# Miniprotein binders against Mucin-6 (MUC6): the designs that were tried, part 3

Target 1, 185 residues: Mucin-6 (MUC6), of Homo sapiens (Human) (q6w4x9r395to579)
Amino acid sequence: GHCSLEGGSFVTTFDARPYRFHGTCTYILLQSPQLPEDGALMAVYDKSGVSHSETSLVAVVYLSRQDKIVISQDEVVTNNGEAKWLPYKTRNITVFRQTSTHLQMATSFGLELVVQLRPIFQAYVTVGPQFRGQTRGLCGNFNGDTTDDFTTSMGIAEGTASLFVDSWRAGNCPAALERETDPCS

## First folded at step 4 (miniprotein)

Design xc12 (from xc0 with R14Y E26L)
Fold by ESMFold2-Fast, scan of step 4:
Structure xc12 (fold): chain B 185 residues (1-185), chain A 112 residues (1-112)
Amino acid sequence: as target 1 above (185 residues)
Amino acid sequence: DIREEVKKLLEEAYKLIEEAKKAGDLEAVRLLLEAVFTLIEALKTGDPEKISEALLKVSEALIRAAEKLGDPEAVEKLLEAQELLRKALEENNPELIKEAIKLIKEAAELLG
């Protein structure tokens, strides 16, 4: 399966369902029992340009019990808060510069991430067939049926993207918290 | 704006990494580019430990350049960068860190 995060705020799920969202927080892209050590892939979105309604991908995070790998649009790669020289290799994960504009994170467990750094920060997620029907998050459930691609973190299939996206919010980013606590401002 | 300066310095350092793949003393150049990334972190965080880490990497690159009869102009720039980083630690002066980064990049270009 292939999931893509393109054009700042446009997502295409593993079942090829496209949608756009306007959030400014960290969101869970992919959770699966196939990811070792309680692993999860996440995306960080922030405001872009002058408009409050325009948002863009600014970082991708892989988090497990052992690793917190962050690849950001400023072209810095960190693990557990420490900047890493590429190629960076752990037991199961290798991060390397594929081209002058692309970084790749390759894993031993069937997950691949390619990040385009320039001219626009974008991400492409590839998962092996073992992930079919066993994924959760913004990239959908990878079951071959687009009608339930908007399954929330509570297991409810939504018809629209907004509640789906909000349900996969992770972490407390100030902008998202400000929007929720002060909706009339 | 420190954020805009950091972004520009990172873009220049990544360009030097690509050039280092084409050029001569890849180990010395790698050490110097690692020092540049460490100093950019020092500018972002104000952490003097990062300046000390960069000094060690510059020193290792100097030893390698000396062992291989490296470019004399590159050696001169690295010695000046070391002195600027020592003064940056003593005076807590970010302008000296910026000047050291410039000299280290120029030395990397001469060795690469």
Scores: ipSAE 0.000, ipTM 0.086, lowest interface PAE 24.3, mean pLDDT 71

Design xc14 (from xc0 with R14F E26F)
Fold by ESMFold2-Fast, scan of step 4:
Structure xc14 (fold): chain B 185 residues (1-185), chain A 112 residues (1-112)
Amino acid sequence: as target 1 above (185 residues)
Amino acid sequence: DIREEVKKLLEEAFKLIEEAKKAGDFEAVRLLLEAVFTLIEALKTGDPEKISEALLKVSEALIRAAEKLGDPEAVEKLLEAQELLRKALEENNPELIKEAIKLIKEAAELLG
């Protein structure tokens, strides 16, 4: 399955449900028992540099008991707070420059992340078939049914993205707002 | 937060450029500031060629500082920075680049 974070605040789930939200927080993107050492993939959103009312992806974080890998829009990669040069390898994770504008995080446990650095910071998550029906977070539950893709952290299927997104906040920050229309282009 | 650290380093480098315009030996200070910006690029990209470029600029500034300016504290800081940059190349360690940037900035302040 494929999940994408594009155009600043657009998300497409593993079951291909698109939505948009407005938020300035760290959100759980993917959590699964298939991830080792209580691993989770998280996305950091902040205010856009061109408009204070818009938000955009600024970093992606992979957190486990052993690692805290942060890939930021400033092209800095850290693990446990220490800057790392690419290619960076651990036992199960390799972060490397795939192209001049893209970084990839490959893992031994069926998770792959591709980050576009320029012209817009975007992320693409790929998971193997072992993750089917065993994912939680902004990328949905990967069960082949889009009607329950907005399943909150409490296990409730919501009809709107805003309550769903708010349930997956990983910090103390303002409630996210659903962005259904673009007022200016 | 490494992203915040890189931002602070850029802010300090811009301050040093403004100060360098008033410096009596602008050429030595200019070379050191060019080295700082090159090392910030190395921190962002992980490109070892950028470390090598910065090392050459530090070496040129060191010769000028030792021969013409005679400030022993600045010379000592630049010699330390050279050693840290050599270790950074061998160990692939960005923390050593941050320490080298700090020493280069301190040397630039002493020379300016």
Scores: ipSAE 0.000, ipTM 0.144, lowest interface PAE 20.4, mean pLDDT 74

Design xc15 (from xc0 with K21L E26Y)
Fold by ESMFold2-Fast, scan of step 4:
Structure xc15 (fold): chain B 185 residues (1-185), chain A 112 residues (1-112)
Amino acid sequence: as target 1 above (185 residues)
Amino acid sequence: DIREEVKKLLEEARKLIEEALKAGDYEAVRLLLEAVFTLIEALKTGDPEKISEALLKVSEALIRAAEKLGDPEAVEKLLEAQELLRKALEENNPELIKEAIKLIKEAAELLG
């Protein structure tokens, strides 16, 4: 499966459902029993441009019992708060520069992350078939059906992206609910 | 209604995740996220046993936060909640789950 975070405000789920993403919080992008040691992939959004209502992706975080890997738009990679020289390898995860403009996080458990650094910070998530029907978060549930891709953190299928996105906040952030196609809330 | 009380508890847990993120305490973030997702899955089943097990995981995450912050009242409430949840599992008594949720919520409010 393939999920993408593009242009700072656009998300396509594993089941290929596109929606606009707005907000200034840390959000759960992917959580699954298939991720070892209670792993989760998170996306950090903050203000961008002149308009204070415009948001963009500023960092991607992989968090587990052993690792807290942060890849930021400033091309800094940290694990557990310490800056790492690339390529950086653990037993199950390798972070390396794939091209002059892209970093890759490869794992042994069927998750791959590619981050585009220039010209715009963007992220691309690929998961193996073992994740089918076993994912939750902004990337959807990967069950082959787009009608329930907006399943909130409370298990309720929503018709709009705003409640879905807000439900996957990783905390009580000041992010406002926004309509799927409305960039100004 | 146990389901409604669990939903309210999830909101308190999300607030604590935000505070942990601000503090750079990624271990607390991980434990709280694990607990929240376990509660959501248990809530879907409607099974009091699974809900009790998930609440025990939430209480463990909160005890860590309470000990780090030096809040003995929050720790005491969470330990009492864990005892009620174990009794709920042994006696098959869902009313004890409601009492435990109240104590966990009070502890979460003290912490955040």
Scores: ipSAE 0.000, ipTM 0.119, lowest interface PAE 22.1, mean pLDDT 71

Design xc16 (from xc0 with K21Y E26L)
Fold by ESMFold2-Fast, scan of step 4:
Structure xc16 (fold): chain B 185 residues (1-185), chain A 112 residues (1-112)
Amino acid sequence: as target 1 above (185 residues)
Amino acid sequence: DIREEVKKLLEEARKLIEEAYKAGDLEAVRLLLEAVFTLIEALKTGDPEKISEALLKVSEALIRAAEKLGDPEAVEKLLEAQELLRKALEENNPELIKEAIKLIKEAAELLG
């Protein structure tokens, strides 16, 4: 299956359901028991574009018990906080420059990530058939049915993207998003 | 009823994941994510036995966090919750599951 993060804030799930959102946190993009060492793929969004109301993808993070691989829009790749020169290879993961404008993270466990660096930072996630019905997060549940693609971290199928996206927040949320509507709370 | 209480617990767990990530505690993030995933899968089955087993795993992850933070009150509540969950499984008593969820939630609030 294929999931894409394009045009700053557009997402297409593994079941091909498109949606758009306006968040500025780190979000769980993909979680699955098929990922080794409790692995998870995360997406970092921040304010960008011509207006403060717009958000865009600024980094993708692969986190497991052994690795914290960060690929940022600045074309910097780090693992566990240390900058790495490409090609970068671990036991199960290789990060390399696929083209002059694209980086690829290839794995031995059926996950592939391609990031477009220029002209717009975008990400494309591919998972093998073993992930079918075994995924959680912004990329959906990969069960062949788009009607429940907005399943929140609470297990609830939502009709709107905003509640779905908010449920998969993992951190790094700016204070502005945490402001109360009532300042005298 | 149990589903609604578990949903509230999952919200507290989400907050703990955010706090652990901010603190750079990647081990806690991984453990909490696994516990949350296990609990969500158990909820889909609607089986109180599977939900109780998942809650035992959640309480185990939280005990590790509570010990690291040095919060003996949270540890005590979680240990009591584990005993209630084991008893619920033996006696098929859903009220004990509800009481265990309350204790786990209280412990999570102390840790967040």
Scores: ipSAE 0.000, ipTM 0.179, lowest interface PAE 16.9, mean pLDDT 71

Design xc17 (from xc0 with K21M E26W)
Fold by ESMFold2-Fast, scan of step 4:
Structure xc17 (fold): chain B 185 residues (1-185), chain A 112 residues (1-112)
Amino acid sequence: as target 1 above (185 residues)
Amino acid sequence: DIREEVKKLLEEARKLIEEAMKAGDWEAVRLLLEAVFTLIEALKTGDPEKISEALLKVSEALIRAAEKLGDPEAVEKLLEAQELLRKALEENNPELIKEAIKLIKEAAELLG
């Protein structure tokens, strides 16, 4: 499956459901029992300089018992608070420069992250088939059914993206603003 | 309603996750996130046993935070909540789960 965070305010879930929001918080992007060491992928949103967006993605965080890997829009990569030169390799994770404007985090457990650094900070998440039906967070539940892609952290399927997004906040932050109703994203 | 009480508890847990993140306590963040998602999965089942087990994990994460902050009142409330949850499991009594949730919320409020 493939999930994308693009253009400062757009998200497409693993089941290909698009939605839009504006928020200034850390959100749970992906959690799954398939991630080792209680791993979770998080997305940090803050006020934006991107045209037509009040907020945008500013960092992606992979957190587990062993690692806290942060990839920021400033092109800094840290693990457990220490800056790392690329390519950076652990036992199960390698972070490297895929192109002059893209970084990739490859893992041994079926998760891949590609981050576009310029001109706009964006993220692309790919998961293997073992994740099907076993994901939670902003990227949806990866069960092949888009009608329940807005399953909140409380396990309730919502019709509105704003309630869905707010349920995945990993912090006490303001509620996200759902701005656009355009179906052509 | 147990579901509504758990929703309130989850809002307190979000505040604690934010505080742990600001403090750089990533082990506390990880434990709180794991406990929160275990609780959410248990709520989907509607099974009081699974909800009680998930609340025990939440209380364990909060005890860790309370001990670091040196808050004995919060620790005592959480230990009492754990005993109520174990008793709820033994007696199949949902009222004890509600009492435990109240104590866990009070402890979380003291810590945030």
Scores: ipSAE 0.000, ipTM 0.323, lowest interface PAE 12.5, mean pLDDT 74

Design xc18 (from xc0 with K21E E26F)
Fold by ESMFold2-Fast, scan of step 4:
Structure xc18 (fold): chain B 185 residues (1-185), chain A 112 residues (1-112)
Amino acid sequence: as target 1 above (185 residues)
Amino acid sequence: DIREEVKKLLEEARKLIEEAEKAGDFEAVRLLLEAVFTLIEALKTGDPEKISEALLKVSEALIRAAEKLGDPEAVEKLLEAQELLRKALEENNPELIKEAIKLIKEAAELLG
C-alpha cells in the first residue's frame, strides 16, 4: 500500500482516498502492531510562508522506543536530537540519499519512506501486505474500503476530514497566537 | 465512459505537475495538485455535478499555465471547456461533460 503527502497539505490514504486539511501540529500518519517497539510515523505541519491560512509539511518523524528520527525540509536528519551524516544506519533502519533531491528511509519491517526535499517538501509511504487492515492514522486503515478511511483515534468513522485529522494530533502543540504579532496593532 | 476519459486527463495532469516542480513553480504545483485531488474525490462519488465542479478547477489551473506560457490555442480550448461545464451544471446534461473533458485533455497535451 501507498500513502502520499503532497503539495503542502494534501494526503492520499493507503486505500487511495484523497483529502486536504489545515493544521499546524504533529500528526500521527501511521500506527500499526506491525511496527516494532511501539513505532509510529508522524508528520509535522506548519504555516506556509506564502499564505498564513495554508499549511505545509515541514518534517517527517519516525518514533519508537529506541529512535526518534527526524527528516526536515532543511535537509537535516537527526536521531534522538543529534544530527547524523548520511548514510545513517541503525539495526533495522537505513536513511540515505536516493537522488540529489530525495532521501529514503528503508526498514527491515515492511515500511519504506521516500522524502522529496526539492523543489517542494513531500513524503511517500509504502507498506508491505502484512500491514493490510492493520494501520491507523492519517494514512487510513488499509482495508480496501474508502468509506471508513476517516476513522478517528477513538474508532469513529467521520464523514469529513477535519474531525478525523484533529483526532490524530500528537502531543501538545504550542499556541501559535502567543508567538504571532497582533494584526490589529 | 467519463471515468476512462478522466483517468487519461489525470495522467496528463501528473506530467504537468512534474514539469512545474522541475521549473520551481510552487504555486502551479499547489493549484494542480489541489485540482487533481478534487477530481479524484469527485470521480469516486460518481456524481456528475461534483465531477463538473472539479473539472472547472482543473481548467482554471491550466488557464494560468497556458497564459504564462503564451499558448493562445490552449487558452481558447480551456475557455470553451469552462463554458460547456457551466452549461452542463445549468442544464444537468452529462454529455457536455464528456466534450469538456476532451477539450481540457487537448489543452493539457498542448501545454505538456
Scores: ipSAE 0.000, ipTM 0.106, lowest interface PAE 19.3, mean pLDDT 71

Design xc19 (from xc0 with K21W E26I)
Fold by ESMFold2-Fast, scan of step 4:
Structure xc19 (fold): chain B 185 residues (1-185), chain A 112 residues (1-112)
Amino acid sequence: as target 1 above (185 residues)
Amino acid sequence: DIREEVKKLLEEARKLIEEAWKAGDIEAVRLLLEAVFTLIEALKTGDPEKISEALLKVSEALIRAAEKLGDPEAVEKLLEAQELLRKALEENNPELIKEAIKLIKEAAELLG
């Protein structure tokens, strides 16, 4: 299955349900028992200077018991707060530059993330068939039925994207990321 | 009304996740997220035993946060809540679950 975060806060779920997302917070993008070490993907959104959107994706985070991998719009990759040169490898995860404008995070557990750095920061998530019916978050439940893709963190199917998105708030990260990614303005 | 008290607790847990994230406490974020999702799944079943087990996980995550923040009052409330949840499971007494939720909520309010 494929989930995309494109342009000014557009999302397409694993079941191919498109919606527009607008906000300035950290959101749970994907959580699943298929992710090792209680892993989760998160997406950080903040106010944008881009003419096409008031808010934009500014970072993607992979969080587990072992790792906090942050890929930010300023092209910095950190793990557990330390900047890493690419290619960066752990036991089960490799982050590398796929093209001059794209980074890839490949894993041994059926998750793949591609991040477009330029001209607009965007992310693409691919998961293997073992994730079917076992995902939750902004990317939906991956059960082959789009009518319940807006299942909130409380397990209720909502008719609007805004209520769905708000239910998956994990925190407000913009201040922390801005400080870490602003070494030379 | 166990469902309504659990919903209030989930709101407080969400605020704590935000505070832990701002503080850079990645372990607290991970544990709180796991506990929250376990509790939501248990709530869907309407099974008091599963809800009690999930609340024990929430209390463990909060004890870790309270110990890091150096808040002994929050730790004491959470340990008392765990004892009430254990008794609720042994005695099949849902009123003890409500009392435990109240203590967990009070501890969460002290922490954030």
Scores: ipSAE 0.000, ipTM 0.236, lowest interface PAE 13.9, mean pLDDT 71

Design xc2 (from xc0 with E26Y)
Fold by ESMFold2-Fast, scan of step 4:
Structure xc2 (fold): chain B 185 residues (1-185), chain A 112 residues (1-112)
Amino acid sequence: as target 1 above (185 residues)
Amino acid sequence: DIREEVKKLLEEARKLIEEAKKAGDYEAVRLLLEAVFTLIEALKTGDPEKISEALLKVSEALIRAAEKLGDPEAVEKLLEAQELLRKALEENNPELIKEAIKLIKEAAELLG
């Protein structure tokens, strides 16, 4: 399955449901019992300064009991607060420069992350078939049904993105403001 | 009515998650999410295996959260919740799981 974080504030879930939101917080992108040591993937959003996109992805975080790997738009990679030279290897994770504009985090447990650094910071998450029906977070539940992709952290399927996104906030941040788009304007 | 009981537990879980998020502790939020969902799944299925899995996850997550904040009263409440979950598994009694959730909420209030 494939989930993408593109164009500043656009997300496409593992079940291929696209949505957009505006928020300035760290959000839980992917949680699963298939991730070792209580692992979770998180996405950090902040004000972008780009026209038409008030907020954008600024960092991706992989957090487990052993590791806090942060990949930022400034091309800095840290683990547990220490800057790392690439390629960086742990027992189960390797972070390396795939191209001059892309970093990859490869794992032994069926998770792959590709980060585009330029021209726009974007992230692409790939998970193996063992994750099917066993994911939660902004990337959805990967169960083959898009109607319940907005399953909140409380296990309730919502019809709109704003309540869904707010339920996956990690930390004490302002709630995302719901904005209506008017197709007639 | 199992459907109504699950709905009540989801509402209670919402409050717990909101309080944990106010603390600004990403690890505590993650641990509380795992613990709560495991308990709700145990109540939904009535599966002894799921109750056992819930006991292990709740115990591990909550003890770690309490130890991180250093509150001995919270730790005591979480140990009492562990004992209720062990009895729930032995007696196949969902009322004991509900009592454990109440203690978990009280511990979260002390930690928040």
Scores: ipSAE 0.000, ipTM 0.093, lowest interface PAE 23.9, mean pLDDT 71
Fold by OpenDDE base, second read of step 5:
Structure xc2 (fold): chain B 185 residues (1-185), chain A 112 residues (1-112)
Amino acid sequence: as target 1 above (185 residues)
Amino acid sequence: DIREEVKKLLEEARKLIEEAKKAGDYEAVRLLLEAVFTLIEALKTGDPEKISEALLKVSEALIRAAEKLGDPEAVEKLLEAQELLRKALEENNPELIKEAIKLIKEAAELLG
């Protein structure tokens, strides 16, 4: 399964459903029992401009009971809050520079993350077949059905991206917007 | 019957998740969501064993929250619930599951 966060506000689920939102929060991108130590992948969005429509991905965070890895445009921060030189390796996670503009987080448990640092901060999540039907978050449920991708954190199917996205907020933040908004509003 | 009780528990869990969000406690959010998801999935099957296992996860997540908040009463209730759930699994007794749910719910209410 491949999930992509592109263009600052576009998401394509594991089931290949595209949607768009504008939010400034940390969201659960991927959660699954297949991730060890109650692991979760989170996406951090922030304002990139003055309007509500100017939002962008600014960081990806992997968080488990044992590891915290924050990949941002400028640095990789780990458990101790220190920026690390790459490659960074833990027991089952390795973060390294893939290309001049791309970082990769490789794992031993079937999760791969590629982050494009420039010119636009974008992320690409790949999970193995063992994750089928067992994922949740903004990347969807990976069950081959696009129609139920907008399942909320409480197991309710939503018809709109905004409500879906909001359900996966990890922190206290404003509601996400589904469409472009008037910068004066 | 169990289903109804679980639904009530889920509502309490939802409240706790919201509180965790407000507090910016990402770990709590993550753990509670995992537990809730597992419980929801277990409910779909209707399998008492799966439900019990899921409830154990819920109780574990709540214990962590209770410990963090310094609520020993909640911890005690949850530990008791876990014992009941283990017994339920051993004896295949749905009544014990109901009792456990009650305790978990009470604990959740204390934490909310």
Scores: ipSAE 0.546, ipTM 0.806, lowest interface PAE 0.9, mean pLDDT 92

Design xc20 (from xc0 with E26Y L33I)
Fold by ESMFold2-Fast, scan of step 4:
Structure xc20 (fold): chain B 185 residues (1-185), chain A 112 residues (1-112)
Amino acid sequence: as target 1 above (185 residues)
Amino acid sequence: DIREEVKKLLEEARKLIEEAKKAGDYEAVRLLIEAVFTLIEALKTGDPEKISEALLKVSEALIRAAEKLGDPEAVEKLLEAQELLRKALEENNPELIKEAIKLIKEAAELLG
């Protein structure tokens, strides 16, 4: 399955449900029992431009009990806080430059991440069939049904992207909903 | 029966996720959310073994929170709950699962 984070603030889930959100925090993109050592893929969003409703992806994080791999828009790759030369290899993960504008994180456990660095920072998540029906987070539940892709961190299916996205915040950040000035926009 | 006890535990876990978010502890948020979803999926199976495995994950996430907050009483209750869950798996005894849930809930209440 394929999940994409494009154009700064657009997300398409594994079940191909598109949505847009306006948040400035770290969010859980993908959690699954298929990820080793309690692994999770996370996305960091920050403000873009002069609009309070505009946000953009600034970093992607893979976090497990052993590793905290951060790929940021400034083209720095770190693991556990230390900058790494590419290609960078761990037991099950390799981060390398796929093209002059793209980095790839390849894994042995069926997760692949491609990050576009220029002209716009974007991310593309690919998961193998073993992840079907076993994913949680902003990328949805990968069960072939788009109607429950907005399942919150507490297992509640929501009709709005705002409540869904806010539930997947991983950290204490200013509430994105408090900066919304027009919910019908 | 066990399902009702687990639903109450999920409410306490929800409070702890919000507290971890307020504290900026994204590792705790990640672990708690994973544990919550594992438990929800296990409940759908009705399989005591899967429920016990999910409760062990919940207890592990809560032990991390309890150790960080310096709450030895919560840690002790969670370790006792883990022992009860291991015995439940060995004896195929669902009553021990209920006792473990009670201890995990009490620990979660101490932490939130």
Scores: ipSAE 0.006, ipTM 0.417, lowest interface PAE 10.0, mean pLDDT 77

Design xc22 (from xc0 with L33W)
Fold by ESMFold2-Fast, scan of step 4:
Structure xc22 (fold): chain B 185 residues (1-185), chain A 112 residues (1-112)
Amino acid sequence: as target 1 above (185 residues)
Amino acid sequence: DIREEVKKLLEEARKLIEEAKKAGDEEAVRLLWEAVFTLIEALKTGDPEKISEALLKVSEALIRAAEKLGDPEAVEKLLEAQELLRKALEENNPELIKEAIKLIKEAAELLG
C-alpha cells in the first residue's frame, strides 16, 4: 500500500482516497502493531505563506520508544534531537540520499518513506502486505474499502475530513475545524 | 463499466499531478487534486449526476494543462467529453458518461 502527502495539504490514503485539510499541528500518519517498539509515523504541518494553501507539510517524524527521527524541509535529519550525517543507520532503519532532491528511510519491518525536498516538500509512504487492515491514522486503515478511511482515533467512521484529521492530532494544538474546505468549494 | 474506466482515468491524473509538481506549478497541483477528490467522493455516492459533475471539473483542470502545454488534440477531446457529459445529465444517459470518460482518459494520456 501507498500513501502520499502532496501539494502542501493533500493526502491520499492507502486505499486511494484523497482528501485535503488545513491544520498547524503534528498529526499521526500511521500507527500499527506491525511497527516495532510502539512506532508511529507523523507529519508536521505549519502555515505555508503561499496564496493557494493555508498550511503545508514541513517535517516527517518516525517515533518509537528508541528513536525520534525527524526529516525536515530544511534538509536536516535528526535523531533524538541530534543532527545526523547521511547515510544514517540504526539497527532496523537506514536514512540516505536517494537523489539530489529525495531522501529515503528504509526499514527492516516493511515500512518505507521517500521524502521530496525540492521543489516542494512532499512525502510518500509504502507499507508491505503485512500491514493490510492493521493501520490507523491519516493514511487510513488499508482494508481495501474507502468508505471507512475516515476512521477517527476513537474508532468511529466519519463522513467528513475535519473530525477525522482533528482526531489524529499528536500535540496540544487548536482544532482545525474552522479551516476545513468543502469538496464543492 | 464506469468504475473501471474512472480508475484508469485517476491513474492518468496522478501522472499529471507528478508532472505539475516537477514543473513547480502549485496551482495546477491544487486544481488537479481537488478535481480527483471530487470525483472519488462522487463515485462513493453512485449517483451518475454527481459523477458527471465531477468529471466536468476534471476536464476543466485537464484543459488548463493541455492549453499550457500547447496540445490542441487533448483540448479537442476534453471539449467533446464536456459536451457528452452535459448531454448525459440532460438525458440521464450513463452510456454517454462512459464515452466521456474514454475521451478524458485519452486526453490525459496525451498529456502524461
Scores: ipSAE 0.000, ipTM 0.130, lowest interface PAE 18.5, mean pLDDT 72

Design xc24 (from xc0 with E26F F37Y)
Fold by ESMFold2-Fast, scan of step 4:
Structure xc24 (fold): chain B 185 residues (1-185), chain A 112 residues (1-112)
Amino acid sequence: as target 1 above (185 residues)
Amino acid sequence: DIREEVKKLLEEARKLIEEAKKAGDFEAVRLLLEAVYTLIEALKTGDPEKISEALLKVSEALIRAAEKLGDPEAVEKLLEAQELLRKALEENNPELIKEAIKLIKEAAELLG
């Protein structure tokens, strides 16, 4: 399955449900018992450089008991706070430059992350079939049904993205807001 | 009923997650959310072994919170709960799981 974080504020879940939000926090993107050492993938959002009313993805974090791998829009990769030269390899994770504009994090446990650095920072998450029905977070539950993709951290299915996103905040941050549609719509 | 007690514990865990968010404790929020997820999934199975294993994860997350807050009474209750859960797994005794849930709830209330 595939989840994408695109255009600074758009998210498409593993079950292909699109949504938008406005937020300046770290959010749980993916949690699953399939991730070793209580691993979680997280997304960091902050104010956009081109508009003070907009927010965009600025970093992706893979956090486990042993690793805190941060890939930022500044093209810096750290693990546990220390900058790493690419390719960076651990026993189960390899981070490398796939193209001049893309970094990839490959794992041995069925998770793959590709980040686009330019022209805009974007992330693409791929998970193997063993994750089906075993995921939670901003990328949804990967059960083949989009009607419950907005399942909050307490297991409640919401009809609106704002409450869903807010439930997955990982810090003391203001509540997320839904993005406005085009003025012509 | 184990399921009823677990549901009550999940309500206390929800409050602690909000407290951790207010404190800006990034790691505590992550660990508590992971533990809660594991417990919700275990509850769906109805398997006392799975529930006991999930409760051990919840107790580990709460011990870290209790140690940071300097609450030795909460730590003691959680360590006792872990011992009861280990015995429950060995003896296949659901009453010990029920007692462990009660201690974990009491610890969570002290921390909230």
Scores: ipSAE 0.000, ipTM 0.210, lowest interface PAE 16.2, mean pLDDT 75

